# VHH binders against q09150, part 31

Target 1, 302 residues: q09150
Amino acid sequence: MRKEYLVSHIEENAHQADIYSLNVVAGNLWSASGDSKIKKWSIGDAEHSLVEEIDTPHKLGVHHLATSLDENVVVSCGFGQDVYVWNPETNEFRDLGNNAQHPSECWSSCISPDGQTIAFTSVDGRIAVWDNPSDCKISELDTKGKFGLCIDYSPNGRFIVSGHQTGQLFLISTETGRLFHVLSGHTSPVRSVAFSPGSTLLAAAGDSKMITIYDVLSGDQVGQLRGHAAWIFAVAFNPVGDLLLSADVEGKIKIWDIDTMECISTQSETDGAIWAVAWYKNGFIVAGADKSIRWYRAAATE
Below, E stands for the ipSAE of ESMFold2; O stands for the ipSAE of OpenDDE; V2 stands for 0.75 times the mean of E and O plus 0.25 times the DockQ between their complexes.

## First folded at step 17 (VHH; framework vhh_gocatamig_d2)

Design r31 (at its last look DockQ between E and O 0.72; V2 from the best seeds 0.00; counts 0 for: pae E 3.2 > 2)
Fold by OpenDDE, look of step 17:
Structure r31 (fold): chain B 302 residues (1-302), chain A 119 residues (1-119)
Amino acid sequence: as target 1 above (302 residues)
Amino acid sequence: EVQLVESGGGLVQPGGSLTLSCAASGFPVSINALAWYRQAPGKKRELVAGITRGGSTIYADSVKGRFTISRDNAKNSVYLQMNSLRAEDTAVYYCAAYSYLRQSPSDYWGQGTLVTVSS
């Protein structure tokens, strides 16, 4: 099968610097940028209007953003290794740096579906799980200095996965707090990881220019997606779980059929790096170095 | 290879001014933030000033109102205008670059340039 996608909207200069993170939650798009701003955009209207803008205390930019399903909790990670937990309704935030147990040198973060748990990777290779809002550490795995570049929480809340500089993936059980799998398949940095909606599959991609699909329970590789010619910085499953979206540093966007493990669509409207991708009900969204948010809509199914 | 090259350091009298420059090269993509740090003898390295690609700035309290950080995105360069220099500003000043394309646990640092404020 082949799918056609068309650009439906471009928000030019959505931010003043690169956009590094996108999250679609509860009919809204959240974006975070090197300009130290977090923005919330409407998905429901054709114009995708700006709904909220947060001037964060990050002084050197934001590169990771996680949002709870109910939008009550937002976690942001900045280039200064600073981390904040936000209540977007009240605009109140907690500076985790003020906590003696602060996850030092934090790089990426994810939040549990229920918003009660926040997980972090660190530059020095720690994977830490924290309780929200108590800001108490629940568990920590030390990978012994392997820089954790990305992290994701499974939709069913049972697993956390992180990707690391060495190409390794660490899959942690949230029930036990223990390592469930060390996943192989990459020997270069993993830049992005994503669970399928059913929490049965896991996608990982990075500097290998390849996407590996894993079975979560067995840890087995079930597929490899080849076609990108540059480092992949973002992967995401669609809501149904039958498609995977990926984007690379040269601005190539690919849609993959998970059943056939084939690329069914490629977009190349920009030569700038795409750092983040997200699905929404009518298509997908990308953003990156050109500071724009690009909305794509499915045109037809062939 | 990623390189950061500082320049502009030297000896200056109290109350004097210096401008530091740092040129970043070897980055395959744009640098998000550039910053200046300093380390005085026997002290820890500290952030002096930082600037994002968007132009947002941060300053240490000790240098606010005296130092100004600026950048040229086209040149991948960052500058630190230092006015009203004090003896306590004496330190090795380092340029730092922050990139999303980070591949190692280490930040990108220059070799440093010495600033000495003395009568």
Scores: ipSAE 0.317, ipTM 0.700, lowest interface PAE 1.6, mean pLDDT 92
Fold by ESMFold2, look of step 17:
Structure r31 (fold): chain B 302 residues (1-302), chain A 119 residues (1-119)
Amino acid sequence: as target 1 above (302 residues)
Amino acid sequence: EVQLVESGGGLVQPGGSLTLSCAASGFPVSINALAWYRQAPGKKRELVAGITRGGSTIYADSVKGRFTISRDNAKNSVYLQMNSLRAEDTAVYYCAAYSYLRQSPSDYWGQGTLVTVSS
């Protein structure tokens, strides 16, 4: 089955610098940028109006953003090696980089669906899990210096996966706090990881220009998606889990059918890097180096 | 590979001026931020000034109005103009480049250039 996607809205210059992260949650799109701002955009109208603009304490810009399902907890990472946790209603930020037990060189972070647990990768290869309410470390995995570039929390709350400069992925059980699997397949930096909504599959992509699909419980590679000609910085499963969205640093966007492992759509609306993707309803959103947010809707097809 | 080489440090009297230069080579196609940091003896390294790809600048409160950061894309260089220097500005100054495309654990840092402000 083939689906066509059409650009439905472009918010040009949505930020004053590259847009590195997008999250869709609770009817809003969240964007994070090298301009040190986080912005919230409405999904419910065709103009996708700006709802809120948040000035962050990240002085050199924001490159990773994660939100809890209820929007009550947000974690953000910036180029200044700073990490903050905050509640958007109060806009009060807690600096997680100042605790003596805190990783001081965090690169990427994720948050559990209920907002209670935060996980971090670090430049020096640590993967730390923290209890948000108590601001205390729960567990830590030392990968012996393997720079952690990306991390994701499974929707069922049972797993955390990180992707590293070596191409390895480390899959951690949240119940035990211990390593569950080390996943191989990539030999180049992994830039993006994502769990399927059922938490049974995960996708990993990066500088190898391919996407690997793993079965979470067995750790086996169950698919390989080829077709990108450039580094892949963003992957995301749709809410049903039957489609994967990917985008590369040359502006190519691809949709993959997970049941067949085949590319069913390719879009090329910009020649600049796409750093972030997200699904919404029957469409998707991309953003990147051109500082613009592009909204796509599925078209009815035969 | 990326190299950052600072120059222009030295001894200067209080109230004086100094221009620091940082020459970059092997710079990524996209650079997300350029910054100057400093570290005084016995103190933590601190951000002094930053400039984003979009041209927005940020300054530490202690240097606002006295320091300006700029870049010359044609020469692949970043500069820090330091005016009205004070004794507390004495430090080793480091040029840094932060790239989203980085593939290694190390950020791009220079080796530093010493600025001493004293009578």
Scores: ipSAE 0.318, ipTM 0.658, lowest interface PAE 3.2, mean pLDDT 86
ESMFold2 (binder alone), look of step 17: mean pLDDT 81; pTM 0.817

Design r32 (at its last look DockQ between E and O 0.71; V2 from the best seeds 0.00; counts 0 for: pae O 2.6 > 2)
Fold by ESMFold2, look of step 17:
Structure r32 (fold): chain B 302 residues (1-302), chain A 119 residues (1-119)
Amino acid sequence: as target 1 above (302 residues)
Amino acid sequence: EVQLVESGGGLVQPGGSLTLSCAASGFPVSINALAWYRQAPGKKRELVAAITRGGSTIYMDSVKGRFTISRDNAKNSVYLQMNSLRAEDTAVYYCAAYSYLRESPSDYWGQGTLVTVSS
C-alpha cells in the first residue's frame, strides 16, 4: 500500500537564502544556507523551535555541512571555497584552506561518526582524507581531474564514497586508505550519495534522474529507482535502512521501499528546488530554494 | 541555462571612473553570489569583488575604498562601480556566478569586458 505524508509544519523564511544542507543529530536539526548562517532547531520537546543561530566565517554562504554523532565536531564548506572545522559549543573555527596539504577548491566534505576523520572532494578531482586531531592529511586519491560533487562517510567508519561530474563513484576503504571500488551506472553528474545505516548499501543520485543502489562490499549494483523527472540533489536512508528519501530540483519528494525497490510515496508541495532532506521520527524534513524548512509526518492509515 | 552578459568596459584616464554591469539569466536557476574577477596580461585571474543575494560583500585589498559592488536581486544583476582608477587596474574583467548547480570549473563565467586605464 502506498503511504501518505502530510506537511505538519512550515518554518517560512527559516533562512534569508537557499537552504542547501540539513543534518539531524542528537535531538537537533542543523540547517546551512547561502545566507552564511547555520541554525539549530529542536526536534525534541520544543519541536520546531530555533535553538541557536550561528554566524559563520563563510562570507559567500554555506552549501555543505556535516556533524559528528556527538555534535562536537562540525565541518562546513562554502561558495568562497572555504572549509572550516569547528566545535559548536565554543564556535571556534579552524580554517582548513590555509593548510599546504589541502586540495585546491574544495567543494564537499564529510566527517566520520566519531569526529576523528574528515574527507573532502575538490574541483580538480582530488579526494583528501584528513586526521582531525592532528590536522594533517592521511591519504589522497587522484581521480584525474573528475570534479567531486558529493561525499559521504559510512556509519561503521570503514568506507568513504564520493560522486563525481563524470557519473563515477569512488569507494575508499578507510582501513587501507586505498581505493576499494570504482562504481559505474551513472553517466551524468552525481549530486548526492548516502550509505545505509548498516553500511552494507549505498545510494547515488544526480542529473541522470535515477537512483542507483550498490552493495558496498561487492561493488555490485543491486537496484535502480526510477521515477524522478528532474535532477536529484538529495538522498537519505532512514535510520532502520528500509526506506530511502529523495528530492529533486522541481520540488518532488519520493520515498522508496528498499526491499521492493518501489516508490511508496510522492510529495509535491513546492515548485522550487529541494536541496536537502533528512529523516526524523516517522517523517522527514526538507529545505531548498524557497528558504523554508518543511516538516512532514506520516499520515494515519485505515 | 545561466547566461552572464557583461558591459561597461572601455578606455579611461587615471583617476577616472567606470561602471561595469553584468546580468545573469537562467530558468529556473538560483544564483547565490555574483562576482567580478580580472585578469591582466601575464597575471593569473583574481577575485576583485563578490556580493551575495543577502548583500554580503568581499573586496580584494587593492580595490577597497575605490570599487563598490552592488546587486539587483530581482534581475540577478551585479554592478561594479570603479572609481579612482589606476594603471594597475587595466585588465579583462569577468563576471562569475556562484551556483550549487555547478558541474565543471568553467561553469557560470561571462566572456569578459576590457578595461584600459591609460593616457
Scores: ipSAE 0.633, ipTM 0.843, lowest interface PAE 1.4, mean pLDDT 88
Fold by OpenDDE, look of step 17:
Structure r32 (fold): chain B 302 residues (1-302), chain A 119 residues (1-119)
Amino acid sequence: as target 1 above (302 residues)
Amino acid sequence: EVQLVESGGGLVQPGGSLTLSCAASGFPVSINALAWYRQAPGKKRELVAAITRGGSTIYMDSVKGRFTISRDNAKNSVYLQMNSLRAEDTAVYYCAAYSYLRESPSDYWGQGTLVTVSS
């Protein structure tokens, strides 16, 4: 069944460069950009007003942003493989890049639901888990040079998954610190991974132009979503877990029904690449190369 | 195929000026940042200057006030205006591109252009 979504708001020039990351937490939208700024936007008002702007010390921009559920911890990764952990309330930050024990060449990051654990991928293929705020390394997996492009923490806190240049996914148990699954299904770079809200499913997408859905516990592929004609850079489950949002470098946005594994909506308002997507209570949000943040709402409340 | 092509290098006297140019092509998506590096004989490659799409710039300390990096987003090009050149600025200068589209763990580099500052 096809669903209709409408553009409800466009924040033009939300940033001065491409927007690479979006996170919705606690009724706020967080965005990060190549302009080295992190911004917080209100979801509650129709105008989605700017609430906070952080001038980061990233010299070459920010491409990954993770935010704890309570918004007490924000982790940013930059193109210089520089990493900062932020306290948005105080605007204080820690430079993890200067930590002698911290892996070099970090690329992506995620934070545990409780905010006490931060995981990173690196360009040289390491998956490292760190304690916050002690900055002590808990565990590390070396994939032997497989560039980790993306990473996500399961909502139940039990798993971490990373996507890599080879198309492989590494699923790690946070309980044991050990590799739980190596997931196949892609042979090209995985650009985005996302757990379902119940932590039972995992979505992965990238240059294959396909989205693969996995069962987290069994590691089995339970579905493949085909329809994109370009590299997919972002996937996200809706809060209920019955829909998946995806976007590609040609600006196509797709909504997928997880039960039927069918595309139920396609948006094409922009030809610019969309790098990031996020769900919110009334719809979804996208951002990318056109420097705007686009808000969509369902024609009917879900 | 991703390609970075530098130009503008050459021989110049101390106190002279040069403008380096780099054109980036073959990127299927936008470039986030462009940068200039240099490598002198027997030394490690070092960042000289970088500029983001938003216009933010960084410089190494030794070139601040003398070098200016700029970019043309429409042309995916970056420029390095080098004034008050010194002998120690002699090096091969390389253009680098930073993209969110990472197909490889390696950075994208040009072939380099030689800048020689000598009396």
Scores: ipSAE 0.055, ipTM 0.543, lowest interface PAE 2.6, mean pLDDT 91
ESMFold2 (binder alone), look of step 17: mean pLDDT 80; pTM 0.807

Design r33 (at its last look DockQ between E and O 0.71; V2 from the best seeds 0.55)
Fold by ESMFold2, look of step 17:
Structure r33 (fold): chain B 302 residues (1-302), chain A 119 residues (1-119)
Amino acid sequence: as target 1 above (302 residues)
Amino acid sequence: EVQLVESGGGLVQPGGSLTLSCAASGFPVSINAMAWYRQAPGKKRELVAGITRGGSTIYMDSVKGRFTISRDNAKNSVYLQMNSLRAEDTAVYYCAAYSYLRQSPSDYWGQGTLVTVSS
């Protein structure tokens, strides 16, 4: 199939530095940037108005942001090797980085849909699972020094997947806290992982310039999506789960049909890296090195 | 292979000045946030000054107005100009780089250069 997407709104210089993370939740877009700010934008109006600007304690910028489904718990990671958990209603931040149970130098984090569980990766290859209400570690997987670059929590709450510098993915059962599968296929750093909304598939992409699709329960590779000519830093399934969005460090954006494994749209609106993508309504949002947020909407199919 | 090499440390009297240099190889300093940290004996390493990819600077409170971080992209180097030095500035100073393109846990710290402020 062929589908065209058109830019519907551009917020130029939405931040004063690169935008590394986007999260769509509860009718809002959250953006996180190297300028140490998190910004909240309305999805429901045509101009996508700025709702809130949050000065974070991340002194060297924020590069990862995750939110619970109800927006009540947020976790953020920054370049200063810092990680905070906070409630957006109060904007009070709790520093997790000084806890003796916390791995040194956290890189990426995710949170369960219900906000009860946080997981994060570290530079030294540990994957920690943390109980948010009691503020204590539940479990830890030691990957023996494999730098963890990305992590995601399945929508059904039962799995965590992390992507690593070796190309390996570690799929962890949240019920047992133990390794469920080690997934192979990539031989270069994995920069982005995402579960499908039904939690039956996961996608992984990175420096290999390809996207690998896995069946979660079996661990089998069920597809490869090839077509990017540069490192892929962001992938996301749409809410239905039939499309995948991907973006690379040279500004290329691709939409893939998951049933056919075919690229059905390619957009290129910037030469700079796209670090983050998100779906909304029947369109998508991208942001990256040009400090701007671009909203796209689907056009009529041909 | 990424490498950061600090230089310019030494002994200086209180009130004096010193310029630290950090030469980078294996990556351009323009792509990264760069920072200086320091560690006094028996203390944890603390952030002294940082410069973001976009050129914004931050400083710890005790050094504001006395220290200046700067970046020279042509020399692939970062500097810390330290003026009005005090005894409590005595520490080993480390250069660090932060990049979203990071591939390896072993990258992004220098070996350190000692600054001693004493009468």
Scores: ipSAE 0.454, ipTM 0.763, lowest interface PAE 2.0, mean pLDDT 87
Fold by OpenDDE, look of step 17:
Structure r33 (fold): chain B 302 residues (1-302), chain A 119 residues (1-119)
Amino acid sequence: as target 1 above (302 residues)
Amino acid sequence: EVQLVESGGGLVQPGGSLTLSCAASGFPVSINAMAWYRQAPGKKRELVAGITRGGSTIYMDSVKGRFTISRDNAKNSVYLQMNSLRAEDTAVYYCAAYSYLRQSPSDYWGQGTLVTVSS
């Protein structure tokens, strides 16, 4: 099967700098940018109107954003290795950098489905799990200096996975706090990881220009998706789990059938890097270096 | 290879002015933010000023109104205009670049340029 997707909306100049993160939660799109702003966009209206703009205290931009399912908690990571936890409703925030126990040089973060746990990777290779809102550290794994570039929380709340500069993936059990798997398959930096909706599969991609699909429980490689010609910076499963979305630094967007492990769609409307992707009910969303947010809709199945 | 090269440092009298420049090269993709840091003898390195690609700026309190950071994205360069210099501004000034394409745990820093403010 080949899927046809069309651009349904372009929000030009959505931010004043590159957009590095997109999250779709509860019918809203959250975006974070190098301009140090976080924005919330409506998915329900055709115009995808701006709903909220947060001026963050990040001094040098934001590159990672995680949002709880109930939108009560937002975690942002900045280029200054500064980390903040936000309550979008009250506009209150916590500076985790002031916590003496907090890992220094945090890079990426994710939030548990229930919003009670926040996990971080650090530049110096630590994977730390924290309780929210107590800001108490629950667990920490030291990879011994392997820069953690990305992290994701499984939808069932049972696993955390991080991707690192060495190409390794560390899969941690949230039940035990222990390492569950070290996943191989990459020898270059992993830029993005994503669990399937059922928490049964894991996708990882990065500078290898390849996407590897893993079985979460066994740790086995289930497939490799080849086709990108540049570093991949974002992967995401669709809500059903049968499709995977990916984007690379040259602006190529690909959709993959997880069952067949084939690319069923390629979009190339932009030449700039795409740093972030997200699925929504009618299609998918991408953003990156051109500072725009592009909305795509599925047009037909061929 | 990523490289940051600072220039413009030197000796200046109190109340004088200097302009620091930094040119970044070897970056495969765009630099999100650039910044100037300084380190005085016996003190920790501190952020003096930062500027995002979008032009947002940040300054340490002690330099507000005296220092101005600017950026040329096309040249991957950042500048620090320092006016009304004070003795306490004496330090080695370092240029920093921040990129999303980071592959190493190390930040990208220049070698530094010495600024000495003395009568």
Scores: ipSAE 0.549, ipTM 0.803, lowest interface PAE 0.9, mean pLDDT 93
ESMFold2 (binder alone), look of step 17: mean pLDDT 81; pTM 0.815

Design r34 (at its last look DockQ between E and O 0.22; V2 from the best seeds 0.00; counts 0 for: pae E 15.2 > 2, placed apart)
Fold by ESMFold2, look of step 17:
Structure r34 (fold): chain B 302 residues (1-302), chain A 119 residues (1-119)
Amino acid sequence: as target 1 above (302 residues)
Amino acid sequence: EVQLVESGGGLVQPGGSLTLSCAASGFPVSINALAWYRQAPGKKRELVAGITRGGSTIYADSVKGRFTISRDNAKNSVYLQMNSLRAEDTAVYYCAAYSYLRQGPSDYWGQGTLVTVSS
């Protein structure tokens, strides 16, 4: 029924540089860019007007945003290995990663659903876990996986998954602080990981040009989604968990039915890399190298 | 095998200009993000400029307006045009593939080219 999506709005030159991250927070779309700005865009109107523009302290640009499920905490990561924790209502932020107890080599982060715990990847493959209220380290796991490129926290709060330059994926139990599974199947860098909303599946994608779906508890591969011809930098489950959105560095966007493991839509609106995707209401949003934000809405059903 | 080879470094007066080049092999520059980093004596390696597949660019504050990164897909090369050079620009300059960190994986770095700015 929801096999077609149409472009409903394009915000051309939304930023002065590549847009690396998109998050829906507090009813707005947050975009983060190499121009060192975070911009907030209205979801509730067809023009998706700019609501606010924030000059961040990320002097070398912002490449990653993470949001707690309860939307109380946002974390931003920059190319300078700097990290800030944001109050999304006030845009007040705390410098993170410059403390002697924070990893100065942090690349990517994720936040527990309730905003209480932040996890980080590092260049050398370590995964650090921090208590947000007290700003102190809880634990650290040395994965031996080299450069940690992506990380996600399960919506049920029980797992963290990291994807690495080696192609390895490390699934960590937050209850024990210990490695739960090492997930194989990729031999090339893993660029994006995502848990399903029910926390029972996770998707991993990257330079192998395929997406692997894993059952979280067993660690078994339960599907491979093939069809991209280029590196995949972004995957996201829709809120129901029955669809997966993926986008590659050649501008291809694909939607996959998770029940059948089949591609049900392909869009090719740009030849530039797509670095970031997000779902909203009955559609999705993409952004990347062309500095533009493209909004898609589901086609109406009869 | 991925190889990145920098060239074009040398001695230049303050206020002068220099163009660095980075020849890539083992992958096309057209499908990657590329960056220039530099390491001054006694300092950590830092990001100078980056360019994406789509041509978007990122610059460190210290070089913005003076340096320009560009890519030539036909020559499989990435360039850094450096204008209005200052003594603090003296460093070994490295190019890197799809690294957005100043300490990106060593397997994706070149050997470096020295730029010396002195009167």
Scores: ipSAE 0.000, ipTM 0.239, lowest interface PAE 15.2, mean pLDDT 82
Fold by OpenDDE, look of step 17:
Structure r34 (fold): chain B 302 residues (1-302), chain A 119 residues (1-119)
Amino acid sequence: as target 1 above (302 residues)
Amino acid sequence: EVQLVESGGGLVQPGGSLTLSCAASGFPVSINALAWYRQAPGKKRELVAGITRGGSTIYADSVKGRFTISRDNAKNSVYLQMNSLRAEDTAVYYCAAYSYLRQGPSDYWGQGTLVTVSS
């Protein structure tokens, strides 16, 4: 079943450097860039106007951004191993790097749906869960030096998954704070992980150029998506959960049918790396090395 | 192969100036940020200055107002203009590159260039 998508809008020079993170929350798009800026864009208008720009204290860029569903909490991770928790309404922030209780060398972060819990991966292989806003550590798993490259919080709030340099995925139960599964299937760095909307499936991708789909509860591999010719840096399920979006460092964007495990669309409008992807109700959004934000819409025949 | 090559180090008198250069090559993707670090004998390596692709800069307090970091994206190069040098600036200076690719837990580093400030 082929699906056709069209570029509906391009925000040229959306940032002054590569865009590494995109989040769609509450009808808004959040973007973070190597230029150390966080931006909020409107989804509702055809122009996708800039709504807010945050000049962050990150000095060497931002590469991960997590936003709570209610947009009350934003967590940013920077190349300087600096981490900040933001209140977008007031633009107030907490510097977690200066808090001795917070883990050092944080790389990626995710926030619980209710905004009360923040999880981090670290360069030295720790997966730490913290209470927000008390900044108290709830739990920590030490993978013994396995660099955690990515992390995601399940929509139902019950699980946290991280991808690591070794190709391993660690699935943690938020109810117990314990390791629920160690997921295999990759032997090279996992760059992106994403839960399905129903929290029943998990997608993982990276340098293997392959996407693995897991059953969250059983830990079983339920599918492998092959077709990318380069390292995959981003995966995301659509809101319904029947499609998966992926993008690689050569600028290839693919849409996958989760039921058939087939690629149903490939976009190649750019040769620059795509670092981040996100779905919205009318299509999907990508961004990366060309510093633009590209909006795609499903064709009318869809 | 990723390479960072520093140059410009040497002996200089207090109050003097030096310009360090670092050329980065072998990166399969764009470099997000470039930085200079230094390590003096018996001390830990410390950040001296950093610069993003967008031009944002950071400086150690000890070098603010004296050092200036700049970059040429077309040449994948970073520069450190060091003015009003002091004896305490004596160290091996290392170029660092930050890439989103980040193949390991460490950043990419050059071999270093020695800067000696002495009368």
Scores: ipSAE 0.048, ipTM 0.548, lowest interface PAE 3.1, mean pLDDT 91
ESMFold2 (binder alone), look of step 17: mean pLDDT 80; pTM 0.808

